# VHH binders against q9y6x5: the designs that were tried, part 472

Target 1, 379 residues: q9y6x5
Amino acid sequence: LPPKLLLVSFDGFRADYLKNYEFPHLQNFIKEGVLVEHVKNVFITKTFPNHYSIVTGLYEESHGIVANSMYDAVTKKHFSDSNDKDPFWWNEAVPIWVTNQLQENRSSAAAMWPGTDVPIHDTISSYFMNYNSSVSFEERLNNITMWLNNSNPPVTFATLYWEEPDASGHKYGPEDKENMSRVLKKIDDLIGDLVQRLKMLGLWENLNVIITSDHGMTQCSQDRLINLDSCIDHSYYTLIDLSPVAAILPKINRTEVYNKLKNCSPHMNVYLKEDIPNRFYYQHNDRIQPIILVADEGWTIVLNESSQKLGDHGYDNSLPSMHPFLAAHGPAFHKGYKHSTINIVDIYPMMCHILGLKPHPNNGTFGHTKCLLVDQWCI
Below, E stands for the ipSAE of ESMFold2; O stands for the ipSAE of OpenDDE; V2 stands for 0.75 times the mean of E and O plus 0.25 times the DockQ between their complexes.

## First folded at step 23 (VHH)

Design lc2 (framework vhh_7uia_1; at its last look DockQ between E and O 0.85; V2 from the best seeds 0.83)
Fold by OpenDDE, look of step 23:
Structure lc2 (fold): chain B 379 residues (1-379), chain A 124 residues (1-124)
Amino acid sequence: as target 1 above (379 residues)
Amino acid sequence: QLQLVETGGGLVKPGGSLRLSCVVSGFTFSSHAMAWVRQAPGKELEWVSSITGSGGSTYYEDSVKGRFTISTDNAKNTLYLQMSSLKPEDTAVYYCARVHYVWHSGRWEPFDHWGQGTQVTVSS
């Protein structure tokens, strides 16, 4: 039987949650598998971009999902959470579920992973759920495991997405120990449910499972606001994305807009597109706007409004608060092995290896994950 | 016709042992994983144990780990659940079930065939 892989994402699961809270189910999962303590995600550290990086192995500038909100100046199209179905946005890369279906006589399944309900390169996941936040984890898990068991051609790659602890992180802030303890306990219970269901179905020993996240969460405050309206008139630009990385489309001369913004706050860096730091790998895409504003950790960019979020993400991807973790279990993985750090783009070539797929050109380094795999040499 | 028939239930004192049997007809174990499920009065159905078709892997719910053993005898087409160190909390109707998803009552269920169940009562 071909190897099978289930990729699970708990949105906004900050890596250090593992150190600061108790996760008996997840720890058991890790004990019997592997852990990467920190995963350096891609800039910007947002949901759609990072989830697509996981499944493509590409930086955002390369796969074209450069934010949760995007604008293409040529086609005049917009991308957002409520408008993400146009293949135009996704077709700059080939995600692994498409590769899985095209390279092999196999099927893919998805429970609400970003992009899985869109035909990409005229290929859509064989099985998928339309995104609906009201659908329970149990129902999502049930569908995924059903597809893993009953499909022909067989489902060999599946994704499962869950919105927590991100939503709660935004609401309570990551430093709210009382509320976040409750939230994270629920997450651990869900992991317990996942493991139990796989055991119940007799899949546990033969299924590779990766549990990871797209980004972390940092504490925000009403005392750390950057009001753009104090620096520039709305008539001079179109706001494509706001915080903590604002995407600015000038309506007047770009230089004039830049000059109005460059000294707006000591807690915000302002970049012309061509001056964006190379380390971000966030420059070479037309969907990146002419000017970007990057707030410092914990600062929120606002318009004449106060932010209601006590936590946020999207900041510099070098910040530990932005980093998720990766845990894995299955026949492809060692047992009881811990690794310090990988890049989020490294997950793709690893998954391709596990599934026996030829990876598309990507920015990942397979060598970074070799120590996780039983069939590889680890020096 | 597929049929599953459970036997071996009964009354036992705490700390005692029982061996449940499930004789299957109409299919072979090699093609499907099998499970034991139980339902206590007033409680929801609870998964107890599973065994893969090959018999190579066995799994248990946490509360029964170390006490229960699932096994198969292919020659007899029989699934077993050896229960030891029984507790009052183990009191339930025990069902054997074939692991295979089936559409039922508007949802996918993980078990497509069940036995009629056998009563296990653990009491002083």
Scores: ipSAE 0.905, ipTM 0.969, lowest interface PAE 0.5, mean pLDDT 96
Fold by ESMFold2, look of step 23:
Structure lc2 (fold): chain B 379 residues (1-379), chain A 124 residues (1-124)
Amino acid sequence: as target 1 above (379 residues)
Amino acid sequence: QLQLVETGGGLVKPGGSLRLSCVVSGFTFSSHAMAWVRQAPGKELEWVSSITGSGGSTYYEDSVKGRFTISTDNAKNTLYLQMSSLKPEDTAVYYCARVHYVWHSGRWEPFDHWGQGTQVTVSS
């Protein structure tokens, strides 16, 4: 039988939630499989970029989804959460579902993973749901399991995306234990429903399942605002993205814009594109704007004094608060093994190995994930 | 034509045992997972247990673990549910069903064929 893999993301699931909250269903999943305690994601630590890094193994500068809001100066195109369907944005890489479904006798299925409703390289996931946040987790799960069970050629790679705990993390902040406990309890129940559905269908023994996330969440406050209007006239630049990494396209001399911003706040780093730290791997793409502003953890860049959110992400990827976890279960994985750290780009070559796919050139290192896998000699 | 026929239901006292059988015809029995599903009076259908087509893996809903055993006899095309330590809460009509999604009533449903059901009553 061909190997099968289900990749699940719960958006904004900070790694240390596992230690600070109760997850009886997820902990049982982990006990029967593997855990990576934290995953170092890619900068910027935003949703679209990190979901695409998981499925391509590439840094953001290499796959071209460099933020949730982007501008391409050559084509004059704009990208946003509500305007994400143009294949132009996605075509700088080949995601794993495209490679998978081009194999003989294989299909791919998707329940709302970013990019799966876009025809990337003229190829859209074999089965997919158009993105709609009103569709319940149960309906997403039902469609994915229907495709895994019924399809010919068989679905060998499937993705499932859920918006929580990210939405609630923004609303309440990660330090609101009362509200986050309620939210995380619901998520654990959904994981229980997932496992029960796979057992009911007889899929559990032979399906590899990865449960992971794209980033974490940090606490914000009205006491930690950086007001750009206090430092620079809005007529001097075009704002492509605001917070916590602002993307600034100068309308006037770039050095003049930089000089007005560099002393705006001690809680914000201001970079000319060529001066962005090498450790970010965030420089070599035309979609990265000439000036970026990087707020310190928990600080919010605003154009006014108000903020509606109590939690945010997108900060420096070295921050533990930005790191998700990874758990996995299935015939490819050990049972009861815990691993400290991998890079999020390492997930792609591991998935390619599990599925027997030749990976495209990427930034991941297969050796970092060998100890999770039963067929590999772990030193 | 596919047929699923359950037998073995009846009245039993709490703590008792029953063995349900489901005789299957019209498809390669080992090609699909099979399930037991029950419906208590006035309640929705509840998944009880599943077995893979290979017979290699069995799964149970939490409330029946350790009390119920699902099995197959491929030579007889028969699915079994051995029920032990029965409780009044186990009172229901028990159906065997084949795992295959079918479009029904505006959604995909995970079972395409059902038996007629067999009544299990656990009462003093």
Scores: ipSAE 0.729, ipTM 0.917, lowest interface PAE 1.4, mean pLDDT 94
ESMFold2 (binder alone), look of step 23: mean pLDDT 80; pTM 0.798

Design lc3 (framework vhh_7uia_1; at its last look DockQ between E and O 0.78; V2 from the best seeds 0.00; counts 0 for: pae E 2.2 > 2)
Fold by ESMFold2, look of step 23:
Structure lc3 (fold): chain B 379 residues (1-379), chain A 124 residues (1-124)
Amino acid sequence: as target 1 above (379 residues)
Amino acid sequence: QLQLVETGGGLVKPGGSLRLSCVVSGFTFSSYAMAWVRQAPGKELEWVSSITGSGGSTYYEDSVQGRFTISTDNAKNTLYLQMSSLKPEDTAVYYCARVHYVWHSGRWTPFDHWGQGTQVTVSS
């Protein structure tokens, strides 16, 4: 049978949770497979951009999903987590499930991975669930395994998305050991359920499984607020996205707006688009606004009111607190191997290799992941 | 024409052993994963053990790990469950089932064909 791959994301799973909490089921998964201890994700370290980077191998400027909230000045279109289904936003790249199902005798299946309920290049995942956060992990898993087991042509690539520990990380903050221990134990139990279901169905031996995440989480505080209204009147700009990376569309002269913002806080960097650091790979897309504000780790940009979040993400992608992990198990992967780091964009060419797909042009480096794979020699 | 027939159940004392058999016909036996599933009185069905169609991998629910052994004999089209160190909690009707999803009772369920079951009773 053709190689099969299940890609699983637990949103907001910070890499160092693995060291600071107990995961008996995930540790058994890792013991029989591989671990990448840190995955260096893409800037900005937000959910929609990083999930699309995993499945395209592209930086955000190249795939066009540059934030969770976006505006296109030419078309006057808006994107948000409640308004994400226009293919316009997604069509600047080709995600792996599209490439996969266009192959002879192959299908793709999806349980709520961002973008999988959108017809990208007139192609929607062969089997998918419309996003609905009320659907349990068990039901998502049941549909995915049903599609993997029963479909003709066979499902060879499947995705599964879960909202935790991101939701709880925002609510409690990553430093709340008591609540986060309880949350992370529940996630480990879900990983145990996933493995047991695959064993019950006889899929465990021949299915490649990647468990990863899009970003981490950092602690926030009412002591670390940047009040934007103290520095600039609302009438001078349109706010496209707020925190921790604010996207500012000037209504007046851009230099005047920049000058009002540049000394607003020592805990915020203010960039004209052309001055955004090259290491962010976050400049060459029309959806990136003329001015961005980047808060320091743990700082929150607000409009003259307190923040209700105790944890957040979206910060500089060099910060260890923003990095997820990757674990994998299956016939393509070594057993008991640990690797220190890869870039999140490296996951795409690795997945293409496992599935026998020709990758589209991308920013990943296959060589970074060769040591994870049994058919490759690591020198 | 597809048929699954379980035999080998009975009454045993705690600590005893039984071997269940499931004779299969009407499909290519090695093309499907096979499972043992049990139902205690008044309880829902519970997965016990599975074996891949190749016979290369076996899997067990935690409570039976180390006590039960699933196997196949492809030449005889027969699935086995060797049960040892039996406990009163193992009392149930045991079904042989083929792993393949079917729509049943408003949900996709992972077993499309079942035997009639064989009773296992563990009692003093």
Scores: ipSAE 0.559, ipTM 0.865, lowest interface PAE 2.2, mean pLDDT 93
Fold by OpenDDE, look of step 23:
Structure lc3 (fold): chain B 379 residues (1-379), chain A 124 residues (1-124)
Amino acid sequence: as target 1 above (379 residues)
Amino acid sequence: QLQLVETGGGLVKPGGSLRLSCVVSGFTFSSYAMAWVRQAPGKELEWVSSITGSGGSTYYEDSVQGRFTISTDNAKNTLYLQMSSLKPEDTAVYYCARVHYVWHSGRWTPFDHWGQGTQVTVSS
């Protein structure tokens, strides 16, 4: 039987949560598998971009999902959470579930992973759930495991997405120990449910499972606001994305807009597109706007409004607060092995290896994950 | 016709042992994972143990881990559950079930066939 892989994402699961809270189920999962303590995600550290990086192995500038909100100046199209179904946005890359279906006589399944309900390169996941936040984890898990067991051609790659602890992180802030303890306990219980279901179905020993996240969460405050309206008139630009990385489309001369913004706050860096730091790999895409504003960690960019969020993400991807973790279990992985750090784009070539797929050109380094795999040499 | 028949239930004192049997007919036993599930009065159905078709892997719910043993005899087309160190909380009707998803009552369920069950009562 071909190898099978289930990729699970708990949105906004900051890596250091593992150190600061108790996760008996997840720890058991790790004990019997592998852990990468920190995963350096891609800039910007947002949901859609990073989830697509996981499954493509590409930086955002390369796969074209450069934010949760995007605008294409040529086609005049918009991308947002409520408008993400146009293949135009996704077709600059080939995600692994498409590769899985096209390279092999196999099927893919998805429970609400970003992009899985869109035909990409005229290929859509064989099985998928339309995104609906009201659908329980149990129902999502039930569908995924059903597809893993009953499909023909067989489902060899599946994704499962869950919105927590991101939503709660935004609401309470990551430093709210009382509320976040409750939230994270629920997450651990869900992991327990996942493991139990796989055991119940007799899949546990033969199914490769990766549990990871797209980004972390940093504490925000009403005392750390950057009001753009104090620096520039709304008539001079269109706001494509706001915080903590604002995407600015000038309506007047770009230089004039830049000059109005460059000294807006000591806690915000302002970049012309061509001056965006190379380390971000966030420059070479037309969907990146002419000017971007990057707030410092914990600062929020606002428009004459106070932010209601006590936590946020999207900041510099070098910040530990933005980093998720990766845990894995299954026949492809060692048992009881811990690794310090990988890049989020490294997950793609690893998954391709596990599934026996030829990876598309990507920015990942397979060598970074070799120590996780039983069939590889680790020096 | 597919059939599963559970036997071996009864009354036992705490700390005691029982061996449940499930004889299956109408399908190739080794082609399917099998499971034991139980339902206590007023409680939901609970998974207890599973065994893969090959018999190579066995799994248990945490509460029964180390006390229960699931096994198969392919020659007899029989699934077993050896229960030891029984506790009052183990009191339930025990069902053997074939692991295979089926659409039922508007949802996918992981078991397409079960027996009539056998009562296990653990009491002083």
Scores: ipSAE 0.895, ipTM 0.965, lowest interface PAE 0.5, mean pLDDT 96
ESMFold2 (binder alone), look of step 23: mean pLDDT 80; pTM 0.797

Design lc4 (framework vhh_7uia_1; at its last fold request DockQ between E and O 0.90; V2 from the best seeds 0.84)
Fold by ESMFold2, fold request of step 25:
Structure lc4 (fold): chain B 379 residues (1-379), chain A 124 residues (1-124)
Amino acid sequence: as target 1 above (379 residues)
Amino acid sequence: QLQLVETGGGLVKPGGSLRLSCVVSGFTFSSYAMAWVRQAPGKELEWVSSITGSGGSTYYEDSVEGRFTISTDNAKNTLYLQMSSLKPEDTAVYYCARVHYVWHSGRWEPFDHWGQGTQVTVSS
């Protein structure tokens, strides 16, 4: 009876992969639903920040997950991909699964979505998996469908996260047609498995499913390195995050650190926090450090060492290579509709509408997504 | 007490038809999605078709879509599979199963109750 939604992320799925590679299963999903060809994500274009923006509708400066590596000067706490469980980091926003399961007769389920194994505002997803990259997609999906089918109170919102094609995009680079074709075929097969599982269980027509991603991927090279140690001694600053957006906490006068860095490379922009471009919406949080360094697309900031990556992300969110896509199917969505672009923060108010939830204050615009929905007048 | 009993299997020529029945007892039939699952000789179990408890939505695996029709009669607690345009590769034992997750052998499995199966053989 109550509306249900499954939100799926395939990490690092660049929007133009859909045009440059074959996806028979995803294309069938799109044909019977909706496609947004480009989703303009948030700066910085990293995994933790963008996954939290999807579920909060907030820019990174507003939800407080401003990077994959963070430092808080007041508490002296550190955040990293291996140290991400302290609710302190997540508590500046309320993600949709918390709002959902606090409603009468509703629960939320999660398979590995960033933050779902953390008690945010003393509330953890009703059903969840602790993060473990060795757990197969099939097992993640089986837990999600088990919770959707068997739970009381019913699971009305579920999340599912998968690490590919991000991992392979880093390893091979997005332009490696041979390896990326193999990887993306596997992803398409997983989408086929997802749809078949939902049909087998009798869930397909009454479950809304969103398939999206957090960011894209750009090609890197050993010929495009910015050696930070050639410009400044590391005794002058604390490095909070390195590439492609470095976060610099000065140990000496901030202006002197800035002056040492501003001419370091023509392929890197150096910003004092107050000078970060307004279009980034990346200034008004204490976790954003006093100086950031933003590498040009395809350039890697290093500390007198090489990089093993052939692809990376985190760059300027205006770059098409950083943009994911969004596809959706279910009773809330039109069939056969294609839309050019939305902002990633627009996904949250749309999801709240589908689930009948009042959104918290956010940066999304419901009007940007209303043409995807059957119950809305599209103008 | 919960029982699922399949009938209607048999030998049929290619291109022919059969109707399988599954009589159900011991639970509220309309509260559960139901499925047909088959096992060909020497092969693993293969999902064939599912129907929602309301009977409002039906689903088929690709190789049988357009040839098989799943249906229910809630008053009789009976699940049906109408099979048409049968092919030799449709030869299998056909089971009806209730869609409800059960913990079995270290994981959640999507079908908690199964019939004993009915043999369908397509040859001649």
Scores: ipSAE 0.735, ipTM 0.920, lowest interface PAE 1.4, mean pLDDT 94
Fold by OpenDDE, fold request of step 25:
Structure lc4 (fold): chain B 379 residues (1-379), chain A 124 residues (1-124)
Amino acid sequence: as target 1 above (379 residues)
Amino acid sequence: QLQLVETGGGLVKPGGSLRLSCVVSGFTFSSYAMAWVRQAPGKELEWVSSITGSGGSTYYEDSVEGRFTISTDNAKNTLYLQMSSLKPEDTAVYYCARVHYVWHSGRWEPFDHWGQGTQVTVSS
């Protein structure tokens, strides 16, 4: 039987939550599988970009989903969470579910993973749920496992997405131990439900499961705000994305806009597009605006000094607070092995290997994950 | 005609043992994962144990782990559940179920066939 893989994402699950809170179900999952303690995600550390990086192995500049909010100056199109269905935005890369369907007589399934309800390169996931935050985890899990079990051609790759603990992290902040403890307990219970469902169906030993996340969460405060209105008139630019990485489209001379912003705050770096640090791999795409502002960790860029978030993400991808984790279980993975760190783009070539797919050109390094896999030599 | 027939239930004291049997007909027994599920009065259906078609893997819910054993006899087309160290909370109707998704009442259900059930009562 062909290998099967279920990729699960709990949005905004910061890596160090594993050290600071109790996860009996997840720990059991890890005990019987592998753990990567920290996953260095891609810049910017936002939901759509990082989820697409996981399934393409590409930096954001390469796969073209460079933010949760984007603007294309040529077509004058906008991308947002409420407007994400145009293949135009996704077609700069080939996600793994498309590869899975095209390379083999196989099917893919998805429960609300970003991009899975969009025909990319004229191919859409064989089975998918339209995004609806009101749909329970149980229902999502039920559909995914049904597809994994009953589909023809067989589903060999499936994705499952869940919005927590990101939403709660935004609401409460990651340092709210009381509320976050409650939230994270629920997450662990959901992991328990997942494992139990797989056992119930007799899939546990034969299905590869990856549990990961797209980014972490940092504590924000009303005392750490960067008000752009104090530095530049709104008439001089269009705001494409706001915080913590602002994308600025100048309406006047770019240099003039830059000069007005460059010293706006000691807690914000201002970059012309060509001066964006190479380590971000966030330069070579037309969808990246002429000027970007990058707030320091825990600082929020605002207009009119208003913000409701106590936690946020999107910051420098070198910050530990932005890093998620990866746990995995199944025939392809060792048992009881822990690894310190990988890059998020490394997940793609690993998944391709597990599924027997030829990967598209990508930025991942398969060598970084060899120690996780039973059929590879650990370097 | 597919049929599952559960037997072996009864009244036992706490700490006692029972062996449930499920005879299946109308399908290739080893081609499907099989499960035991139970329903206590006023409670929802609860998964108890599963065994893969090959019999190579067995799984249990946490509350019965170490006390219950699921097994099969392919020659007899029979599924078993050996229950030991029974507790009052194990009281329920036990059903043998074939693991296969089916559309039912507007939802996909993981079990397409099960028997009439057998009553297990654990009481002092």
Scores: ipSAE 0.910, ipTM 0.971, lowest interface PAE 0.5, mean pLDDT 96
ESMFold2, look of step 23: ipSAE 0.697; ipTM 0.912
ESMFold2 (binder alone), look of step 23: mean pLDDT 81; pTM 0.812
OpenDDE, look of step 23: ipSAE 0.908; ipTM 0.970
ESMFold2, fold request of step 25: ipSAE 0.708, 0.655; ipTM 0.913, 0.899
ESMFold2 (binder alone), fold request of step 25: mean pLDDT 80, 81, 80; pTM 0.800, 0.806, 0.800
OpenDDE, fold request of step 25: ipSAE 0.907, 0.908; ipTM 0.970, 0.970

